# Designs tried in a protein design chat: VH-VL binders against q9h9l3. Part 153

Target 1, 176 residues: q9h9l3
Amino acid sequence: PRKMVAIDCEMVGTGPKGHVSSLARCSIVNYNGDVLYDEYILPPCHIVDYRTRWSGIRKQHMVNATPFKIARGQILKILTGKIVVGHAIHNDFKALQYFHPKSLTRDTSHIPPLNRKADCPENATMSLKHLTKKLLNRDIQVGKSGHSSVEDAQATMELYKLVEVEWEEHLARNPP
Below, E stands for the ipSAE of ESMFold2; O stands for the ipSAE of OpenDDE; V2 stands for 0.75 times the mean of E and O plus 0.25 times the DockQ between their complexes.

## First folded at step 10 (VH-VL)

Design i27 (framework fv_fezakinumab; at its last fold request DockQ between E and O 0.77; V2 from the best seeds 0.00; counts 0 for: pae E 2.5 > 2)
Fold by OpenDDE, fold request of step 13:
Structure i27 (fold): chain C 176 residues (1-176), chain A 123 residues (1-123), chain B 111 residues (1-111)
Amino acid sequence: as target 1 above (176 residues)
Amino acid sequence: QVQLVQSGAEVKKPGASVKVSCKASGYTFTSYYMHWVRQAPGQGLEWVGWINPYTGDTFYAQKFRGRVTMTRDTSISTAYMELSRLRSDDTAVYYCARSGTYYYDSGPRFDPWGRGTLVTVSS
Amino acid sequence: QAVLTQPPSVSGAPGQRVTISCTGSSSDIGLGYDVHWYQQLPGTAPKLLIYDNSNRPSGVPDRFSGSKSGTSASLAITGLQAEDEADYYCQSYDSSLEGWVFGGGTQLTVL
């Protein structure tokens, strides 16, 4: 079986009005929650909106941040060939401008058994915070200081573990 | 309809540079990636690189790094590919082709393609 | 030189079934990346024929079909017609090259 990792990224706003979501932090953890990667990333364009209350990114974090292209290369090396678990993971991959194989992608925001376990509608898109509280009885993204991508990645992995067997069997019968 | 209109044929000397344009219409230019693919006479397709017209980020095939520059002008929905230090084996039809930014927006399939721009490098 | 391997040519009579193979490796198709197919009529630009292994864009007849298994993909054409005479290319992504890759192309001749 392929190795499994979980990813969570934080984005800042770039472009004329800050509407472009640019990668500013990426965290990757293994199946056990060990941190494999956690770096602040410098977007190629000027940051207009740090989105700090959500991203947790501040100006001082960009002082020694890893340039995007370098970070992207590092991240892709880690992800290549692995089953990648994330929450609303399309945002992360889009920010990376990267296409991970669909068959190796697991999005905890689109796993009906996970929602069912949390007493949520199967086709609803629930937040990572909500699912983590409901299923793991753990509070994440607390306060107004922004998210911790490491914490979020770890929570994502733990959530997936709850439905891993069932979901992997489902995917085996219904490959994407 | 979605269209990619490319600039006309070019004839260049070895060592020169060529800049090919690709004007997009019929869709939001910045919502899709633009790829460049070339085809030498009687040969197959070769991916050169891609640009994110929204951000300007570029990603080139290893073979062309240091020699190719992709840019865009969003005001006129036009992508550009410049290839420098041209040599005879750069003679090819150069295509621009659109792809999505992720799987939910057509993904990494190339559609549509421009009609191609012939670049001839000859002494 | 192409990363993905295709037979250089295939042929068939009208009405017959032909298949074009596309063989990759563990760093492209075998890694799970989808395969797309393009048809290139003589003197024209490539046109998307099959995407995501087996899907047909609007306007592509159902006599064209695609499949993927392991490190290889296949394009099948049933009810071969004269207008199918063209070059066909498969495309995927290669992680080791960090880029999109094409097959060498297959020239289909309708006898």
Scores: ipSAE 0.934, ipTM 0.961, lowest interface PAE 0.5, mean pLDDT 96
Fold by ESMFold2-Fast, scan of step 10:
Structure i27 (fold): chain C 176 residues (1-176), chain A 123 residues (1-123), chain B 111 residues (1-111)
Amino acid sequence: as target 1 above (176 residues)
Amino acid sequence: QVQLVQSGAEVKKPGASVKVSCKASGYTFTSYYMHWVRQAPGQGLEWVGWINPYTGDTFYAQKFRGRVTMTRDTSISTAYMELSRLRSDDTAVYYCARSGTYYYDSGPRFDPWGRGTLVTVSS
Amino acid sequence: QAVLTQPPSVSGAPGQRVTISCTGSSSDIGLGYDVHWYQQLPGTAPKLLIYDNSNRPSGVPDRFSGSKSGTSASLAITGLQAEDEADYYCQSYDSSLEGWVFGGGTQLTVL
């Protein structure tokens, strides 16, 4: 059996008109929700748009942020060989420029049994906030000061644990 | 219809640089990675690197770092690979190939491929 | 040289079955990365034949199938036909190299 972690990343806008999403924070938690990694990350490009309402990133967080190349190395050491849980996790992997094996990836935005438990269409892409409220009776991403990637990673792990046994059995019969 | 159209054959002297182009059509150019793969005469396939056309980010195989530069022009949906300080053993057909960035966008399989550009390095 | 190991050649008669192996390591196939297979007809670019271990693109006959177990993958071709003469390459991703890796290629001859 492989170890399991959950990840959530925050991105800021770089490039022309701030349209490029660059990694600015990453949080990783273990199976029990304990924080293994949580750092602000300095993009190699000029930040045009902090996207603070969603990212929670402000200029002050960049002062002592870990440079992207160093942070990426640290993060990949944690993820390699583990089952990685995330919500719309392809966005996190793109920001990290990282290819995690599909067989070791669990995306809570694409798990039909989880949507079914939430009374949502099985093939719809539901937000983390909605699933967490419906299934865990917990409000996350509250207010307008941005999201906590730690909170999001913890919620994502707890959501996966609700369907872990049945989903792992499904994947064993139907390898991705 | 998804197509990748590559520039024509090149003949170069050792020490020169070559720049190969790959023009994409039939899909959203910025939604997929573009890879470069080479094949020396009678030899196997060797991955050179990729570019993300949306961001301009690149990643190169260790063997080519310092000699290869990948760029793109989004206005004409064209990717470029420039290889410098050419040696005779750089003689190869150079292919561009498209991949998804993750499994939700066709995954990181190479499809389609360009028809290849023969680069001959000889004195 | 090649990171993934394939036999250099394989042969069979029309109608027979052949299998081409692809052996990796703990940093690629053994780490869980998917295996893709490409067919290269003489004088042409490679064409995707099998992706994500066992899936066929539209237009690829079900005579072609793929499988993966542990650190290895296999391409099976049943009902061999003359037009199957080609080079076949396996491909995966290697975490240590942080890049795509290919097998050395297998030349299939239909006798």
Scores: ipSAE 0.751, ipTM 0.890, lowest interface PAE 1.1, mean pLDDT 92
Fold by ESMFold2, look of step 11:
Structure i27 (fold): chain C 176 residues (1-176), chain A 123 residues (1-123), chain B 111 residues (1-111)
Amino acid sequence: as target 1 above (176 residues)
Amino acid sequence: QVQLVQSGAEVKKPGASVKVSCKASGYTFTSYYMHWVRQAPGQGLEWVGWINPYTGDTFYAQKFRGRVTMTRDTSISTAYMELSRLRSDDTAVYYCARSGTYYYDSGPRFDPWGRGTLVTVSS
Amino acid sequence: QAVLTQPPSVSGAPGQRVTISCTGSSSDIGLGYDVHWYQQLPGTAPKLLIYDNSNRPSGVPDRFSGSKSGTSASLAITGLQAEDEADYYCQSYDSSLEGWVFGGGTQLTVL
């Protein structure tokens, strides 16, 4: 059977007015929530806005951060061939400059059975924080010191496991 | 309308370098990858590499690493491919082609393509 | 060398159905990467014909269709017409090569 991992990334603002999201941290966990990868990453372009209150990224984290190209290579080796779970995962893949196969991608922000379990409209896009509180009775992303990508990746994997059997069967019958 | 306009044909001697340009219009140049693909006479398509015009990051096919350099000038929405140490088997039409950067924005497919630039390497 | 394998040529009479195969490996199509198809008319640049295995862009007739299964993909052309005479290329991504890869191309002749 294919192995499954969950990924979460933290972004900083680059480009004009800091509106472009560039990868500055990436965490990957296995099915059991064990950390396989957790690194601060130095974007290839100038950081305009660290976005610290959400990203948790500060200037000191960048001093010895892994350069983007090296980190990308390390991350892609872990992702290749695996089912990758994330929340709004297209943002993570865009920041990695990478297209993971659609058939191996699971996005907890777009899973109708998960929304139904949370008493949310089937096609609504729900935040990770909201789903985690409703379905796992856990508080994540607490305070203004920034998110933990490890915590978020672990929560994402636990959320997926709630619907894994149903959703995997659905995808087998309805290939993307 | 989205358009990719390439520089004109070039004739080079073995050992020289060539730099082909691709000017984009009708879309936000920095929001999409630019790819280079070549086609030798009577042969198939061969991917050379891509550049992210925003960051300047590049990824080259293994065959071309060490001989190809892709650059861009965002002020004129133009991508460049330079191939050095030319050999006769580098004679080909060199195309630029655009792809999206993620699935929700045109995805990984090549659309559109430039008309191509013929590079002839002969003594 | 082409990473994806296509037959070098295929032919059919007007009105017939032809198929063009595209066979990859466990590191490209077999890993789950989508397949895209391009039509190249003589003397012109390639043009997107099918994307994401089976989708047609605007302006492509519905007699062109695509599918993917396992390590291979297929382009089908029904109601063959003289104007379909062209070269056809499949394209995907290969993780072991870390790059976009093409088939060797198939020359379609309409008899």
Scores: ipSAE 0.624, ipTM 0.867, lowest interface PAE 2.0, mean pLDDT 92
OpenDDE, second read of step 10: ipSAE 0.903; ipTM 0.943
ESMFold2 (binder alone), look of step 11: mean pLDDT 91; pTM 0.930
OpenDDE, look of step 11: ipSAE 0.905; ipTM 0.944
ESMFold2, look of step 12: ipSAE 0.535; ipTM 0.851
ESMFold2 (binder alone), look of step 12: mean pLDDT 91; pTM 0.931
OpenDDE, look of step 12: ipSAE 0.899; ipTM 0.941
ESMFold2, fold request of step 13: ipSAE 0.511, 0.375, 0.575; ipTM 0.842, 0.797, 0.853
ESMFold2 (binder alone), fold request of step 13: mean pLDDT 91, 91, 91; pTM 0.931, 0.927, 0.930
OpenDDE, fold request of step 13: ipSAE 0.934, 0.934; ipTM 0.961, 0.961

Design i28 (framework fv_fezakinumab; at its last look DockQ between E and O 0.79; V2 from the best seeds 0.00; counts 0 for: pae E 4.8 > 2)
Fold by OpenDDE, second read of step 10:
Structure i28 (fold): chain C 176 residues (1-176), chain A 123 residues (1-123), chain B 111 residues (1-111)
Amino acid sequence: as target 1 above (176 residues)
Amino acid sequence: QVQLVQSGAEVKKPGASVKVSCKASGYTFTSYYMHWVRQAPGQGLEWVGWINPYSGDTFYAQKFRGRVTMTRDTSISTAYMELSRLRSDDTAVYYCARSGTYYYDSGPRFDPWGRGTLVTVSS
Amino acid sequence: QAVLTQPPSVSGAPGQRVTISCTGSSSDIGIGYDVHWYQQLPGTAPKLLIYDNSNRPSGVPDRFSGSKSGTSASLAITGLQAEDEADYYCQSYDSSLEGWVFGGGTQLTVL
């Protein structure tokens, strides 16, 4: 069986009016929740909006941030060949400007059994915060300091583990 | 309808540079990646690189790093590929091709393609 | 030169079934990346024929089909017609090269 990792990224706003979502932090944890990667990342363009209340990113975090291209290389090296778990993970991959194989991708925002377990409609898109509270009885993304990508990645992995067996069997019968 | 209109044929001498354009229409230019692929006469397809028109970020095949520059002008939905220090073996038809940004947005399949721009490098 | 391996040529008579193989490695098809196929008629640009291993874009006849298994993919053409004479290329992504890769192309001749 392939190794499994969970990823969560934080983005800041660049470009005109800060509408471009640029990667500013990336956290990767293993199956046990151990941090494999956690770096602040410097976008190639000027940051217009730090989106701090959501991203948790502040100007001080960018002082020694890893340049995007370098960080991307480091991240890709970790992800390659792994089953990658994330919540609304297409946003993370888009920010990375990276394509991970569909067959090796697990998006906890699109796992019907997970929603069912949380007494939510199977085809609804539920937030990571909500699912974590319902299924893990844990509060994440609290306060005004913004999100912790490490915390979010760990929560995502734990959520997936709740339905891993069932979902992997489903995928085996229904390859993407 | 989605279209990619490329600039006309180019004839260049060795050592020169060539800049090919690709104007996109019928879709949101910044919502899709633009790829460049070339094909030497009688040969197969070779991926050159891609650009994210939204951010301007580029990613080149190793073979072309240092020699290729991809840019875009979002105001006119046009992508550019410039290849410098041209050699005879750079003679090829150069195609621009669109792909999605992720699997939910058409994914990494190339569709559509431009009609191609012939670049001839000869002494 | 090409990362993905295709037979240089295949041929068939009208109405017959032909298959074109595309063999990759553990860093592209084998690692899980999907395969796309393109048809290139003489003197024209490539056209998307099959995407995500087995899906047909609108306008592509159902006599074209694709499949993928392990490190290889296959394009099948049933009811071969004269207009199918063209070059066919498979495409995938190579993680080691961090870029898209094509097969060497297969020239299909309709006898």
Scores: ipSAE 0.907, ipTM 0.946, lowest interface PAE 0.5, mean pLDDT 95
Fold by ESMFold2, look of step 11:
Structure i28 (fold): chain C 176 residues (1-176), chain A 123 residues (1-123), chain B 111 residues (1-111)
Amino acid sequence: as target 1 above (176 residues)
Amino acid sequence: QVQLVQSGAEVKKPGASVKVSCKASGYTFTSYYMHWVRQAPGQGLEWVGWINPYSGDTFYAQKFRGRVTMTRDTSISTAYMELSRLRSDDTAVYYCARSGTYYYDSGPRFDPWGRGTLVTVSS
Amino acid sequence: QAVLTQPPSVSGAPGQRVTISCTGSSSDIGIGYDVHWYQQLPGTAPKLLIYDNSNRPSGVPDRFSGSKSGTSASLAITGLQAEDEADYYCQSYDSSLEGWVFGGGTQLTVL
């Protein structure tokens, strides 16, 4: 009876040459796709590269952004004790500086049955955009304005639902 | 050859401060958390806190908040822990230890550890 | 006052099997966090012995094994040798404390 949420984050470049990914937006949705959290987040380090084409983050978004430490506390309060679904979710947890239990983590980039439904190689890491187009007949991340973390989190939850019964049974037999 | 080399033993009086250093080599210093763990004589291990060497972000165990400061100098791959207003029960060996920043990259386990720095607080 | 509970001491003769328990709560092991084990030989720093409940780092013999169930974890040492005489610590993460937590340690004596 654990509750389930989906998370998606957008990152900006910090550090030398903007190579480090720092959290600049986080969206969390519930099982039905309702938004539980959606905030722009101010990294504690200087932003070198907004990565706007992919992240959708611009300087204007940082004006009223929640400081990272505060946002992290709010986000972790939502995630604690829940099954958390994401796509390549290790990047989101790394940006949050957070270790969610493996047994409560679901990564749609690494679910063989999901790839199989999409007629993709079972062990390939497929993009969220690709899986969403093939399995939900929807286009996400459209245009040149960057990704929407709300849209991506919602798509991730819908994808997981397609394999939820099979995958939860698999994990019960094969604890991570 | 991943190594953590710590500064030498310190003797301090109650009320003083101590600053212990931990120099990292053999890996990318800014890609991993640095933790501090202490061990009082004849006692167990006690986690003090961590620093993200890239950002300088820190998180301290509740017991040490207000008395501990963790810093780093990325140009020399060195982490520091400063403990202020020392008491006799702060006498311990202070270890630095590395951990990953997410489960798929070493996770929350400590590997490697420094050899420790004895801090003695005595009148 | 350790967050994770270990027996203070365990002993065994050479060649025997010993088990060290590590009991946590619903906010650490019980919520799903992994358990790691460290060996501390006299006068030395701790060394990673078992990680993620049951995995052995390179160089750790297969006579060391770990498991986790419910709110508890266990370290087993078979074929006990004199060099195994050390202190052993379990470690996890606790969401209520928002921090890394250790067991109180177990002193293993080889008879």
Scores: ipSAE 0.279, ipTM 0.757, lowest interface PAE 4.8, mean pLDDT 90
Fold by ESMFold2-Fast, scan of step 10:
Structure i28 (fold): chain C 176 residues (1-176), chain A 123 residues (1-123), chain B 111 residues (1-111)
Amino acid sequence: as target 1 above (176 residues)
Amino acid sequence: QVQLVQSGAEVKKPGASVKVSCKASGYTFTSYYMHWVRQAPGQGLEWVGWINPYSGDTFYAQKFRGRVTMTRDTSISTAYMELSRLRSDDTAVYYCARSGTYYYDSGPRFDPWGRGTLVTVSS
Amino acid sequence: QAVLTQPPSVSGAPGQRVTISCTGSSSDIGIGYDVHWYQQLPGTAPKLLIYDNSNRPSGVPDRFSGSKSGTSASLAITGLQAEDEADYYCQSYDSSLEGWVFGGGTQLTVL
């Protein structure tokens, strides 16, 4: 009955001084954490800064990467009409140049009950790494080689499941 | 404080091009999308497209692809819309309007709007 | 043609209530995209009246309210006043068109 996916994107720096965030990898998992999509994506603009420490993206990943326009079409077909879970998900949507309905969006960086369970201030934006360690007792984003968007998407879905019943009830009573 | 000031009215012949400007002030120009919307005399609002002033990325409504080009100049906080191969049915007031991106800034609603630029296409 | 359907006109006397409907489809309002409403006074640019279905910007009186259900949205104006005479447009986002869409507009006449 429920159609819910989690997404995590990796961005590289393009534009002046590498300040523009351009999509370079996207991972989407289903409710159970199975991978539905995971591709390296070639930005249409010149990459100035791979941001490898965070993105895990290196020049080698761009060689056979899917062009942005094609990847975007594939990703949007998966997301359309589904509840989409992410962490600071506005950054992923900006990189996709995509507008997902607010009522079908779940951002684990903006769910007060989740912060409360982690003994964090309800209105603070906590990192995915911190919440995952506190609530799931699992270390993600380890090392200095960059993040795994698959790992991040899976962790994000598991975090949402901790508050799903409570939060869906809240949203039903307080529609966004 | 927040204002969008558009260029003056234009009269063009069929087949010509027109370029309308929209100068933003009172906010960080690159933090919001700029949209273009037109309204033919006595008719409704029709969305033309958007530009992200930060990246320069654009997206155009299918009807206008191949004839519209949106650009910006961040040094003067100005967005431009150029419409080519003008037809008489392109006669309209062309508005620029600001939007946020998604849910955690001003969102995708259009506020404020420029006062509009009347483009008349006649022989 | 407009993608969202509005009645072309509504009318009311001062002090009365009027409601303006906005009907979409499964690719816009029906899949959860928010509805915004704009007021356009004669000879002026549109002005944001209601955003995200039911929220009012600063300066908009509480006699204007919005709601959304299923594939439709409604703008309600209570305590109708002469200065409310204007065109009203609903707006949403359409996933199949990947763009913003407007209703055809409703002209409100106040007697």
Scores: ipSAE 0.709, ipTM 0.879, lowest interface PAE 1.3, mean pLDDT 91
ESMFold2 (binder alone), look of step 11: mean pLDDT 91; pTM 0.939
OpenDDE, look of step 11: ipSAE 0.899; ipTM 0.943

Design i29 (framework fv_fezakinumab)
Fold by OpenDDE, second read of step 10:
Structure i29 (fold): chain C 176 residues (1-176), chain A 123 residues (1-123), chain B 111 residues (1-111)
Amino acid sequence: as target 1 above (176 residues)
Amino acid sequence: QVQLVQSGAEVKKPGASVKVSCKASGYTFTSYYMHWVRQAPGQGLEWVGWINPYSGDTFYAQKFRGRVTMTRDTSISTAYMELSRLRSDDTAVYYCARSGTYYYDSGPRFDPWGRGTLVTVSS
Amino acid sequence: QAVLTQPPSVSGAPGQRVTISCTGSSSDIGVGYDVHWYQQLPGTAPKLLIYDNSNRPSGVPDRFSGSKSGTSASLAITGLQAEDEADYYCQSYDSSLEGWVFGGGTQLTVL
């Protein structure tokens, strides 16, 4: 079996009116929740909106942030060949401007058995916060300091582990 | 209907630069990546690079790094590819092609393609 | 030169079945990246023929089919017709090169 990692990214607003979502932090954890990568990332364009309430990103975090292209290379090196778990992970990959194989991608926002376990409609898109509270009895994304991508990545991995066996069997029978 | 309209044929001397344009219509220009692919006469397809029209970020094949520059003008939904220090072996038809930003948005398949722009490099 | 390997040419008579192979490596198809196929008629731009290994875009006849297994992919054409004479290219993504890669192309001749 392939190694498994979980990823979570935080984005800031760049471009006109800050409508462009640019990668500003990326966290990657292994199956056990150990941090493999956690870096602040400097977008190539001027940051217009730090989106601090959600992203947790502040101006001070960008002082020694890793340039995007460099960070992207580091991240891709970690992800290559691995099963990558994330929540609404298409946003993370889009921010990375990266394509991970569909067969190696696990999106916890689109796993019906996970929703079922949380007494949610199987085809609904539930938030990471809600699922984590319901299934792990843990509060994440608390306070006004913004999200912690490490915490979110760890929660995502823990959630997936709850349905891993069932879902992997399903995927084996129904490859994407 | 989705269309990619490319600029006309170019004839250049070695050492010169060429800039090819690709105007997109029938879809949201900034919602898809734009790729450039070239094909030398009688040869296969070769990926040159891609640009994210939304952010302007570019990614080039290693072979072309340092010589190729991809840009875009979102106001007119047009992508540009400039290749400098032209050599005879740069003679090819250059295509622009659209792809999604991720699998939910048409994914990394190239569709549609422009009709191509012939660039001839000769002394 | 091409990262993906295709036979240079294949041929068949009208009505026959032909297959075109596309062989990759552990850094592209073998990683799990999907394969796409393009048809290029003489003097024209490539056209998407098959995407995500086995899906047909609208307008592509069902006599075209694609499959993928391991590090290889295959394009099958049944009921071969004269208008199928063209070059066919497979495409995938190479993680080591961090870019898209094409096969060398296969020239299909209808006898």
Scores: ipSAE 0.892, ipTM 0.941, lowest interface PAE 0.6, mean pLDDT 95
Fold by ESMFold2-Fast, scan of step 10:
Structure i29 (fold): chain C 176 residues (1-176), chain A 123 residues (1-123), chain B 111 residues (1-111)
Amino acid sequence: as target 1 above (176 residues)
Amino acid sequence: QVQLVQSGAEVKKPGASVKVSCKASGYTFTSYYMHWVRQAPGQGLEWVGWINPYSGDTFYAQKFRGRVTMTRDTSISTAYMELSRLRSDDTAVYYCARSGTYYYDSGPRFDPWGRGTLVTVSS
Amino acid sequence: QAVLTQPPSVSGAPGQRVTISCTGSSSDIGVGYDVHWYQQLPGTAPKLLIYDNSNRPSGVPDRFSGSKSGTSASLAITGLQAEDEADYYCQSYDSSLEGWVFGGGTQLTVL
């Protein structure tokens, strides 16, 4: 059987005008919400924009950060062969330069039953913050000092668990 | 509609370098990865690597690391693959091919493909 | 050598069914990566025939179908036609190589 993990990444701006999103933190939790990985990651390119308001990343976090190539290897070792849950997870995979199998990927921003439970249109892309408040009665991403990728990964796993049985059954009948 | 147009055939001597171009049209160039795949005469397909035209990030198959460089010019929607220190066994048709970045954006399947550029390495 | 294993050739008569196998390992098909199939007519670039195991692009006849189980995938061609004579390649992603991998190709001859 496949094990399940949830992931959330924080990105900083690199490249021209800081428009490229480069990995600067990654958190991975197991099915029960225990932290398996949580590291600050040093991009190989010059950081133009820390995007601190959203990412929570500051210059001090880069001092002892794990270099991108090393961190990527550690992260992929955890993700390989597992069902990976995320919210708008394509952004995380792009930052990792990683292709995870579609059949083992669960994106809580694209699960119609989850939106139904939240009284939202089935095909709308709802924020993690909104779904977590509506379905778990919990406030995440509070304040102005940036998001916690650990908190986001934990919330994402809990949201998925609300629809896991029916969604896995749907995927078995309608393989991706 | 969506097209990839490659540069013309090249003949090179061993030790030389070759630079093949792939001009994209009919879609947003920076929204898809560009792959390079080669095929030696009478042989199968061999993946060389990819470039993200948005960021300029690249990833190369281990066999080609140190000899291949992929670049792009977003102003003309063109990707380039340069292979250096050519050997006779680098003789092949070199294809560019588009892929999505993950399954919601057409996924990692290769579609379309360029018509190919024949590179002949002979003394 | 090719990472994915395909038979080098298959043959059939018009109207028959043929299948082309593609065998991988635990680091590619076995770990869950999707399989794509490409048709290469003589002297042309490969063309996407089947993607994500069993889906057809627009313009591909329903005579072509794909399936995947365990570490293997199969391409089935029913109602074989002379125009199906081509080389067929399977493709997946390999986690240990961190790259796309192809089968060695199968030449289909319509007798």
Scores: ipSAE 0.544, ipTM 0.845, lowest interface PAE 2.3, mean pLDDT 91

